# Designs tried in a protein design chat: VHH binders against q9xw16. Part 39

Target 1, 132 residues: q9xw16
Amino acid sequence: MSGWNAYIDTMTAAAPSIKRCAIVGAADGSVWARTEADNVFKASEEELKTFVALFNDVTQVPAKGADIEGVHYVVPRTEESLIFGKKENTGFFAVKTKSAVLIAVYEGPNEVAAQVRKAVESMQTYLNNAGY

## First folded at step 23 (VHH)

Design ha33
Fold by ESMFold2, fold request of step 24:
Structure ha33 (fold): chain B 132 residues (1-132), chain A 123 residues (1-123)
Amino acid sequence: as target 1 above (132 residues)
Amino acid sequence: EVQLVESGGGLVQPGGSLRLSCAASGFTFSNRYSIAWVRRAPGKGEELVARIKDSGEYTYYADSVKGRFTISADISKNTAYLQMNSLRVEDTAVYYCARGYPPLPEGDYFDYWGQGTLVTVSS
């Protein structure tokens, strides 16, 4: 509810379909905040370092897919600062800011994905405008 | 352990200048935090004076100090500064250095504070 955790709370409130999310350093994947308790975001340090490096060349990601929390996702599309991953009835959106990568893992059909994307991109815009 | 150590306070006449320093330890200035100066004047609560991203960019100033005070950060020294020019009697306060985060619409959150340094502006 404080520090970087306030931004976790904001994203999960804006899109209740988000089941787990994290804010990690864009340079090294270090965890700055994450969902905790019964919905712990469980990605390893090594996995997060690999994951944030995907933003160095997003054009390579659709061919490879992406791994987070030990789950392999198909990546149907990317944009310069956004990666969308899909696995069955789950998916993720990840966006890069000036300082961080925001990762939101959601459950539900594709019809709810737009709300999750909107929540994550709104936070991306806010943090970029604040210099983070 | 995170620590913030202020220095540079003292007595100065109106119109004068002082430079406050805030040496940080237990974390490194980079791109994750903000550093702020907060003052407590006699008879008043705390006022956020200035804030800077710990990389040395993206500043905020209270209206009461705009154009007179400058906040800066030196990553290589892990130190933030408050240059106070054109000081007025109403700037008399204890000045605290604090560590924070990106600003929220409802206000700033600070998790670590220094001990404060007294600035007295009088003739």
Scores: ipSAE 0.451, ipTM 0.764, lowest interface PAE 2.3, mean pLDDT 90
Fold by OpenDDE, look of step 23:
Structure ha33 (fold): chain B 132 residues (1-132), chain A 123 residues (1-123)
Amino acid sequence: as target 1 above (132 residues)
Amino acid sequence: EVQLVESGGGLVQPGGSLRLSCAASGFTFSNRYSIAWVRRAPGKGEELVARIKDSGEYTYYADSVKGRFTISADISKNTAYLQMNSLRVEDTAVYYCARGYPPLPEGDYFDYWGQGTLVTVSS
């Protein structure tokens, strides 16, 4: 187990609609921690490498969407360090810190998205303040 | 296998200096981890002395050692250091290096520790 699991647990506790979650290296998409057991985050290393590279130019992401765990999401919103994807009753928030990308995949109605975003952005702020 | 090995401990007089080293293997110093020095004095609990991320852009020091101790890391050698100046008798302790992560609100988490090196400050 990685010490980064504690931060996975914090995010999942803050937003129960999060089904899968991962913390990966911003530079290479390497998995630092992920949800496991019944909620295994299944994105491959190759996929994550591609995904984290999206943050190099987020302005192009809405036009092409984003893939996580073999699932294609439309991307209604991007910010400098945030990618929001949606697919039916699922979605994801990905936020970039200095060193990492936090990815939270959620299920539920649109109303749950706000809580998920808050959870990952709170962690983003926390990690950034710590230099990560 | 992850391993941390401390060295550099010893006997020193008050006001003296000592430099501890922490050689890491089985993993690479990166933005994924932090390295911390934690000390345990006789009859006392553990105290986080200093922590470093990356090559030193982000550091933490306990109030008790600020201005006297300097933590650093040589990425090329995968080694962290603790330069201890103006040593005091109360600095006497076993000093451990540990692999850590971002600080948690409830406390620090370290998953690997060295064996420790004894620092004795005495006249």
Scores: ipSAE 0.768, ipTM 0.879, lowest interface PAE 0.7, mean pLDDT 95
Fold by OpenDDE, fold request of step 24:
Structure ha33 (fold): chain B 132 residues (1-132), chain A 123 residues (1-123)
Amino acid sequence: as target 1 above (132 residues)
Amino acid sequence: EVQLVESGGGLVQPGGSLRLSCAASGFTFSNRYSIAWVRRAPGKGEELVARIKDSGEYTYYADSVKGRFTISADISKNTAYLQMNSLRVEDTAVYYCARGYPPLPEGDYFDYWGQGTLVTVSS
């Protein structure tokens, strides 16, 4: 097991609506940890490489959307280190830390989005404070 | 295969200095991992001595070694170091190099360890 799995577990525990999540390298999209077993995060490293590159210019992302696990999401909101995607009753939050990108895919009504965001941003803050 | 190899241990008098090296192979020092020195003194448990991420922007030191020990890393050589100054008898231990991750509230997790190098501080 990777030491990063503990952080996957922390995020999923913090927001039950999170179905899948991953921690990937911000520089290259390499997978450091991901949900497995019943909820496998299925994005390829090639897709993730493209995805993490979106953070190079997040201002362009709302216009074109973002793809995760072969699914296209509209992107209602971006911040310097955050990409929020939506599709029907699903969505994702991706946040960038110093070294990584945290991706959480969730399912549920719009109301669950706030909890998912809080979970990933909390992890973002924790990791940033640790230098990651 | 991931491997960590410590070197530089030995016998030294109190007040002396010693520099340990940890040569890593099978992986590259990166934003993905941390490197830590952990020691085990005779009859005692493990103690995290120091931890470094990347080239040294983020470091941790145990209170017992602050001001005396310095952890560093040379990314180009994939090697970490522990400069030990003002050594004390209580610093006597086997010193291990370990590959780590972001610290957890319950403690650091390490997945690979070196064989250890003995440091003996005695008059």
Scores: ipSAE 0.841, ipTM 0.914, lowest interface PAE 0.7, mean pLDDT 95
Fold by OpenDDE, fold request of step 24:
Structure ha33 (fold): chain B 132 residues (1-132), chain A 123 residues (1-123)
Amino acid sequence: as target 1 above (132 residues)
Amino acid sequence: EVQLVESGGGLVQPGGSLRLSCAASGFTFSNRYSIAWVRRAPGKGEELVARIKDSGEYTYYADSVKGRFTISADISKNTAYLQMNSLRVEDTAVYYCARGYPPLPEGDYFDYWGQGTLVTVSS
């Protein structure tokens, strides 16, 4: 049980549509915490290393999409510290902090996306203010 | 194995100075963790004294020690320090260093602690 689990719990509680969630190192994609039990976040270390590197140049991501947990997502657009994707009734939000990347995978209609984004961006702000 | 080892405690007179060290092994200070000093005075509970993230851009001090104590870290040595100046009798306590995380509203969480070092301030 990592001390980072508390922040996973906070995000998942804030947005019930989040099915899986992870906090990883921005530099190397190492897993600091992730959802487990019935909702295990299953991205490999190699996949996460590739994923966090997308933030080095987010402008190229919409053209090629992004992969998480072996699933390919369409990325409509990106921001400097935000990558989000969609696939059918699923999607993800990934935000970069000073030292971490927060990833939330959700299921549901498009209307639930706003709540998921708010949850991860709220955590992003909280961690940034604390120097993380 | 994660380990934290404090040193530098001792007996000093009021108004004196002391520098504590916390040598860490089994993990790296930067990015994922913070380091904190927590003290326990005789007959009292634990008090968070100071906390540092990375090289010191983000620090916290208890009001009781603000302006007198300085927390710092040498990443190359994986060691944290607590410079204590203008010591008072009420600063007498066992001082622990601990590995921490981003602060929580309900209080800081620490998963590893040192053995502690005794600081006694007395005339």
Scores: ipSAE 0.836, ipTM 0.913, lowest interface PAE 0.7, mean pLDDT 95
Fold by ESMFold2, look of step 23:
Structure ha33 (fold): chain B 132 residues (1-132), chain A 123 residues (1-123)
Amino acid sequence: as target 1 above (132 residues)
Amino acid sequence: EVQLVESGGGLVQPGGSLRLSCAASGFTFSNRYSIAWVRRAPGKGEELVARIKDSGEYTYYADSVKGRFTISADISKNTAYLQMNSLRVEDTAVYYCARGYPPLPEGDYFDYWGQGTLVTVSS
């Protein structure tokens, strides 16, 4: 209902397995909104600047993986506007919109990954249609 | 400190034109926000008149002003504009510039407002 925080709330409600998430500027990784309080998304802005730059050439990401919140993830696959990372029983999905990168970190078995991806891609589509 | 400063209001006869300006400081137009014009007539609530993405794209207009008003944004000047043509008496109001976000179905949220500029349309 208020600012970019409303979109954080929408994603976490749509996919309860999302533990932490953020919306960051696609150009510079600046934090526009994130989960707070007990589920603080703790990536530094320096780390996020490096992370969003991965979307400049997603084809090189599987070879080197990605770092979020000081955690190194294996990246099994990417798409033009999507990066999927895995570590043990946790993972992340990140998608790029016209203005932002949406990052959702989830915990749980692989069976819930599809639900998390659907929530993040649904928001990607909504924001792109609104011009953001 | 984020500030929005309106200018260009005044007295005009029906059928006339005015251009309002909204100069922004404390943030830059790019791709994160929207800029809106909201008006309030005496004894009435707020009406969202027009909205534009701060990059200068993706416009919205209230039905009451479509075809007569044009919103624009100039990122190089960090300024938004409302061109008001074919003005009517019912357009008389204080016009506020406001900073917002992507549109939401349940309504818009604006976190910063200008002081308003009075537009009076009278014979």
Scores: ipSAE 0.429, ipTM 0.742, lowest interface PAE 2.1, mean pLDDT 90
Fold by ESMFold2, fold request of step 24:
Structure ha33 (fold): chain B 132 residues (1-132), chain A 123 residues (1-123)
Amino acid sequence: as target 1 above (132 residues)
Amino acid sequence: EVQLVESGGGLVQPGGSLRLSCAASGFTFSNRYSIAWVRRAPGKGEELVARIKDSGEYTYYADSVKGRFTISADISKNTAYLQMNSLRVEDTAVYYCARGYPPLPEGDYFDYWGQGTLVTVSS
């Protein structure tokens, strides 16, 4: 376990329905860590810069939706530091910490979405308490 | 290439003070990393002395140094500092500056280390 990659591993272990995951800088969307190998997280720099800027005013996001890895998601709900996106049998949860945005893309029915949310929010709380 | 260069070590009497500096290059202090001071005394393993978020916030101190040592970081100078006051003989060690990440329950991981600077506390 090393660096920011350890947090990727922790989230994917906590919620196996997470298929791809990334930790990106909240200011600019730069990739600090991501799932690799068989499940590469492939969002572009431009897309991630646009995505993290959504947290500047999450109330506007349901009207726009969000794009991740070239896929457009409807955003049925947001909270001050959380964006939930859906497309068919897939979705994402993204949360903002003091330093970063955590993004988890999952597959499965609505039942598993709660597990994914819990995994990312637990990590959000941990990182915020550590100052990140 | 990431480099960390320590300075400020030396010989000091018990009760004295020293200020260590760690100048970083190859990356910039912002809000992504932590900077730590780790020491190794003769015949002992490594001890995490202090850690700070590279933005200059969120400090940790080992119980053995609380109230005597202060870690700080200056983003504008890309440099971390360890102010060591009320030094004791048991503080004698080689002090290393290291770059790390948010703390983990099982311990810290450091991916880059300085060369170390010797601090000797002796009458």
Scores: ipSAE 0.384, ipTM 0.732, lowest interface PAE 2.6, mean pLDDT 90

Design ha36
Fold by ESMFold2, look of step 23:
Structure ha36 (fold): chain B 132 residues (1-132), chain A 123 residues (1-123)
Amino acid sequence: as target 1 above (132 residues)
Amino acid sequence: EVQLVESGGGLVQPGGSLRLSCAASGFTFDDRYSIAWVRRAPGKGEELVARIKDSGEYTYYADSVKGRFTISADISKNTAYLQMNSLRVEDTAVYYCARGYPPLPEGDYFDYWGQGTLVTVSS
């Protein structure tokens, strides 16, 4: 566990319902770390660039929804640094830090979603406090 | 290949100043990393002297150097600096530049190191 991969491991351990997860640069969507092997986080550079740009104006995202890994999600709500996407029994939470966007894709009911949100927001707070 | 090359070490009298440079290649300062100066005095362990986010923000200094040393980064030159003022004999060490990440609770992780530059402070 080294570099940014340590933070992937921390989030997936804290919320096992996370099926795929990535840390990407907030400016350009470049992948700094992601889940690998059988749980590869699959998103193109172009998709991630578009995705991180949603944080430039989160108030418009609920009207449009969001695409990640080629899947379109309804966005029921956003906060200044958080986007929550939903599709049937799956969803994602994405949060922006000073340097990065953390993306966690999960499956499960609302109880599970709350655990995923807590894991991602705890990491957001930690990274922001460290200046990242 | 990631490389870090230190320069600017030398012999200086107590109370003097030196500026160390750390030229980075093989990666860019894109908000992902930290750059740190770590020193090793003869027969001593390593001491984290200063750390900066590669954007030039969010600095850390060891208590032993606060107010005397300043770390900075120049993104356009892909270079970090350590301005060392009011030098003391106790600052004598080999100074290494290292690339790191956000600190972890269990400590800093550095994946690439320079070869070091010697700073000698003596009369």
Scores: ipSAE 0.497, ipTM 0.778, lowest interface PAE 1.9, mean pLDDT 91
Fold by OpenDDE, last read:
Structure ha36 (fold): chain B 132 residues (1-132), chain A 123 residues (1-123)
Amino acid sequence: as target 1 above (132 residues)
Amino acid sequence: EVQLVESGGGLVQPGGSLRLSCAASGFTFDDRYSIAWVRRAPGKGEELVARIKDSGEYTYYADSVKGRFTISADISKNTAYLQMNSLRVEDTAVYYCARGYPPLPEGDYFDYWGQGTLVTVSS
């Protein structure tokens, strides 16, 4: 359907612990692509609009956490283009590219987080180099 | 409805110049998409000629047209352009405008195409 679906597939393939993921517009949280079928990424665009706005000032995010798909995550720390959260045996990584935010929600122990981060950051780098 | 409409094709002599335009509607030249020119010469397959993201900061050119062709886009007009200079007989083709995405290792993906405009380079 969308050319962005290929990148969803690439991310999910890169880290098996990723259950759902989405590519959204950094400016407005509009969904460009997301996992479907058995693992539908269910965040509303309103929620995503709020989420992507977190990147405007990431320094405040650890204090208040982040919500994705109606789930509240604790955000231990942030970087300029990285927000990640944890909740029990789940978490998310969100990275900002030039024009998009890549979000990956994963399940598993802390050990899987590194692979998830690598997956989204690799995509981040690729897209940035392409101007996206 | 997404639509791309090419214009500017025609007959030109070798060494001449031509400027193609691609007017897009149904979507905006925003952060989500790229615009590309793809050509099909008689008896040949499709060739990606040039691609642009944004207003020109990110461009791609086929080796065959580097230094001769320039792709550009006016986001405010939702229009892309292909300035073709030093045209050669082998540049003869139908030129299509296409909406693209970030390039994939296996090649560019395009989901919408214009009807094409014929460029004939002949003495």
Scores: ipSAE 0.839, ipTM 0.914, lowest interface PAE 0.7, mean pLDDT 95
Fold by OpenDDE, last read:
Structure ha36 (fold): chain B 132 residues (1-132), chain A 123 residues (1-123)
Amino acid sequence: as target 1 above (132 residues)
Amino acid sequence: EVQLVESGGGLVQPGGSLRLSCAASGFTFDDRYSIAWVRRAPGKGEELVARIKDSGEYTYYADSVKGRFTISADISKNTAYLQMNSLRVEDTAVYYCARGYPPLPEGDYFDYWGQGTLVTVSS
């Protein structure tokens, strides 16, 4: 078991609407940890490499959207270290830390999005303070 | 295969100095991991001595060693070090290096350990 699994569990516990979650390297999109079993995060390495590269210029992302697990999401807006997208009753939040990108895919009404964002951003702050 | 190998332990007098080395192989000191020194003194449990992330920007020291011990890492050599100054009798222990992750509220988690090196501080 990866030492990063504990952080996956923390985020999913904090936001029950999270269906799948992953922690990947910010530099190359390599998977450090992900949800498994009945909720396997299925993004390919090539897709993740492309995804993490979006953080090099987040201002362009709303115009092009973002793809995760073969699903195309509309990206309403971005922040310096935050990319989020929506598709019907699903969405994702992705935040960049010093060394990683945290990705949470959720399902539910728009009202659950706030809790998902809070869970991911809390983890972002925690990891940044630790140098990750 | 992931491997950590400690070296540099030995017998020293109180007030003396010693430098331990931890040579890592099978992985690189990259963004995913930290390196820690953990010691086990006779009759006592494990104590986290120091932890380092990257080249030294992020470090942790136990209160018992602050101001006396310095942890460092040479990324080019994939090696971590523990410089121990002003050694005390109570520093006597087997010192292990371990591969770690971001600290958890419950305590640090380590997945790989070295074999350990004995440090004895005695008059």
Scores: ipSAE 0.830, ipTM 0.912, lowest interface PAE 0.7, mean pLDDT 95
Fold by ESMFold2, fold request of step 24:
Structure ha36 (fold): chain B 132 residues (1-132), chain A 123 residues (1-123)
Amino acid sequence: as target 1 above (132 residues)
Amino acid sequence: EVQLVESGGGLVQPGGSLRLSCAASGFTFDDRYSIAWVRRAPGKGEELVARIKDSGEYTYYADSVKGRFTISADISKNTAYLQMNSLRVEDTAVYYCARGYPPLPEGDYFDYWGQGTLVTVSS
């Protein structure tokens, strides 16, 4: 295990349909951990800074969409601490914790999306309970 | 490089107090880490004494020190502290400062450690 990378491993194990994921600082989007090697999560620091700022007012995100890894997603749904994005047969779920934003990118139909959402929300709950 | 430097140890009588400091360098307290105090008494293993999120929130204390020890963090000084009150002979140990992460169900993981500071509680 490797600190924050243990949480990457837990999410990908819980939802094998996750193609890439990351844990980034909620204040500034700095990367604390991400999938590496064959499935590197690739987003610039500037893109991640912009992305985490979307959580400052999630109600405005559906009108704007969201960009991650150089890909623009339509955002059909948000909740206070959750953003769901779609582009063709791919999508992402992002959730905010007390300290971080968890981002999981997946490919597949909506049946897959439910599994991914469950994995990130379970981790969100765990980290919030731990104070992070 | 990441460094943690403990200070404030010494000899104290039972019932006395000491304040340990852990000066951190090579990283900032940016909401990502935890800072912990771990002690090792002569002939014994390690005991996690206290842990705090590097923001200064969300503390943990071992049952053996609850109500007597207080952990804190000062972000502006990049320093964590352990206030030890009502000291007992059983508190005699080398106290190490360590950097960690959110706890996992199987336990804590610490990636950097200080060199330790000796606390001796005796008459």
Scores: ipSAE 0.502, ipTM 0.786, lowest interface PAE 2.0, mean pLDDT 91
Fold by OpenDDE, fold request of step 24:
Structure ha36 (fold): chain B 132 residues (1-132), chain A 123 residues (1-123)
Amino acid sequence: as target 1 above (132 residues)
Amino acid sequence: EVQLVESGGGLVQPGGSLRLSCAASGFTFDDRYSIAWVRRAPGKGEELVARIKDSGEYTYYADSVKGRFTISADISKNTAYLQMNSLRVEDTAVYYCARGYPPLPEGDYFDYWGQGTLVTVSS
């Protein structure tokens, strides 16, 4: 386990609807930490490389959607450092920090999305303030 | 294999200066890590002395060493340093360098440590 696992635990504890979560390098999509055991985050390195590159131009992402763990999500909108997607009763939030991308995949009704977003954005702010 | 090796410790008089080095191998000073100096004085617990992220843009210092110690890193050499000035007797300790992560409210986590280098400040 890497030292980054603690931050995975923090996010998953803050939002119980998060099923899988990962912290990856913003530059190359390398996995720094991810949920494991019964809820393994299964995105490949190649997929993550592609995913983190979406932040280079988030304005184009809604038109094409985003893929995580082989699942295609509709992306309703984006912000400069935020990409979120939906698929049926699932979705994801991805936020970019100075050096990382935090990805949380959740399952549940739309009402749970707000808590997931808050969890990842809180971590985003925390990491940014620390220079990460 | 990840390794951290401290050097530069020794005996110095109060008011003196010393520069510690931490040579890292098996990993690079990249975006995911910080480097910290942690000391353990005789009979006392662990104290975070200083932490650095990147090349020095983000640093932390314990109140006890602010204005006297400077942490730095040479990315090209994969080496961190601790410049210690105006040393005091209470700075006597074994100084460890450690690979760290973003600070947590409950305290910093470090996964790899050096063997430590002894700094003795005495008249």
Scores: ipSAE 0.833, ipTM 0.912, lowest interface PAE 0.7, mean pLDDT 95
Fold by ESMFold2, last read:
Structure ha36 (fold): chain B 132 residues (1-132), chain A 123 residues (1-123)
Amino acid sequence: as target 1 above (132 residues)
Amino acid sequence: EVQLVESGGGLVQPGGSLRLSCAASGFTFDDRYSIAWVRRAPGKGEELVARIKDSGEYTYYADSVKGRFTISADISKNTAYLQMNSLRVEDTAVYYCARGYPPLPEGDYFDYWGQGTLVTVSS
């Protein structure tokens, strides 16, 4: 595997409620690393290309929602480099770094969501400081 | 097949300059990787000399070479370079080009290495 899998491992260890996650190229959505085996992150290349393009103008995302892994999420709010999606008892956080988009899909109540957000934002900061 | 091929090594006098090239194949510079120069001098371990994000940005230099060496990347040629100026006898080493990733707290991880190019700085 690529050395990007170390960052997948770090995020999943920091927030055990993360069920699946991926690191994808910000320019084109290409998969650089993802959870595998029983927790395979299953988004298609076409879907990921569309997904990362949402960061070109995050202010438009709440009106239309977001799709990942064939699931449509309501997006209650965004920040300049963060998209939060929600569907029933599941959700995702996605953050953009200088080079990548980090995507974490989780299950659980609101307390879980806060933990997941903290994990992905901490990694965002680390990667941005490293130039990625 | 990922390959890294170094060129540009040779014999040079102290105070001189050399430019090393690292031609990459089997992958493209697509903002995902880093390219690094690592050197091994006789009787010493490996030293990370310089690293650059494959976009041509975000450089790192060892203290021993700061102000004298410049790393760069040319995306259109899929090639990284190490410009070495004001060379000293202590810069004598085999210089390896390596592909890497964002640094980890435990250190850099490189998954592909070139065969190395010898730089000798001698009077």
Scores: ipSAE 0.481, ipTM 0.774, lowest interface PAE 2.1, mean pLDDT 91
Fold by OpenDDE, last read:
Structure ha36 (fold): chain B 132 residues (1-132), chain A 123 residues (1-123)
Amino acid sequence: as target 1 above (132 residues)
Amino acid sequence: EVQLVESGGGLVQPGGSLRLSCAASGFTFDDRYSIAWVRRAPGKGEELVARIKDSGEYTYYADSVKGRFTISADISKNTAYLQMNSLRVEDTAVYYCARGYPPLPEGDYFDYWGQGTLVTVSS
């Protein structure tokens, strides 16, 4: 197991509506850790490489959306280190740290989104403070 | 295969200096990892001595070694170092280097360790 799995567990525990989660390298989209078993995060390395590159210019993302695990999400808006998307009763939050991108895919009503965001942003802050 | 190999330990008098090296292989000092020195003194538990991330931008030192020890890393050599100055008898221990991750509230997690190198400070 990757040492990064603990941080996956922390995020998923903080927001039960998270179905799949991954921590990837911000530079290349390499997978450092991901949910497994019944909730395998299935994005390919090529897809993740493309995804993390979105953070190079987040202003363009709302116009084209974002793809994760072969699913296309509408991106209402972005922030410098935050990309989030929606598709029906699903969505994702992705935050960029100093060296990583945290991705959480969730399922549920809109009300659960706030908790998911809080979980990934909390981890973002934690990792940034540690230099990651 | 991930491997960490410590070197540089030995016998030194109080007030002396010693420089430990940790040569890593099977992985690179990159954004995913930190390197830490952990020591185990006779009859005592493990103590995190120092930790480094990003070639020194982020460092941690135990209070017991602050001002005396310096952790550093040479990414080009994939090697970490522990410069130990003003050594004290209580610094006597086996010193291990370990591959780490962001520190956790419950304690640092390390997945790979070196074999350790003995540092003996004695008159």
Scores: ipSAE 0.832, ipTM 0.912, lowest interface PAE 0.7, mean pLDDT 95

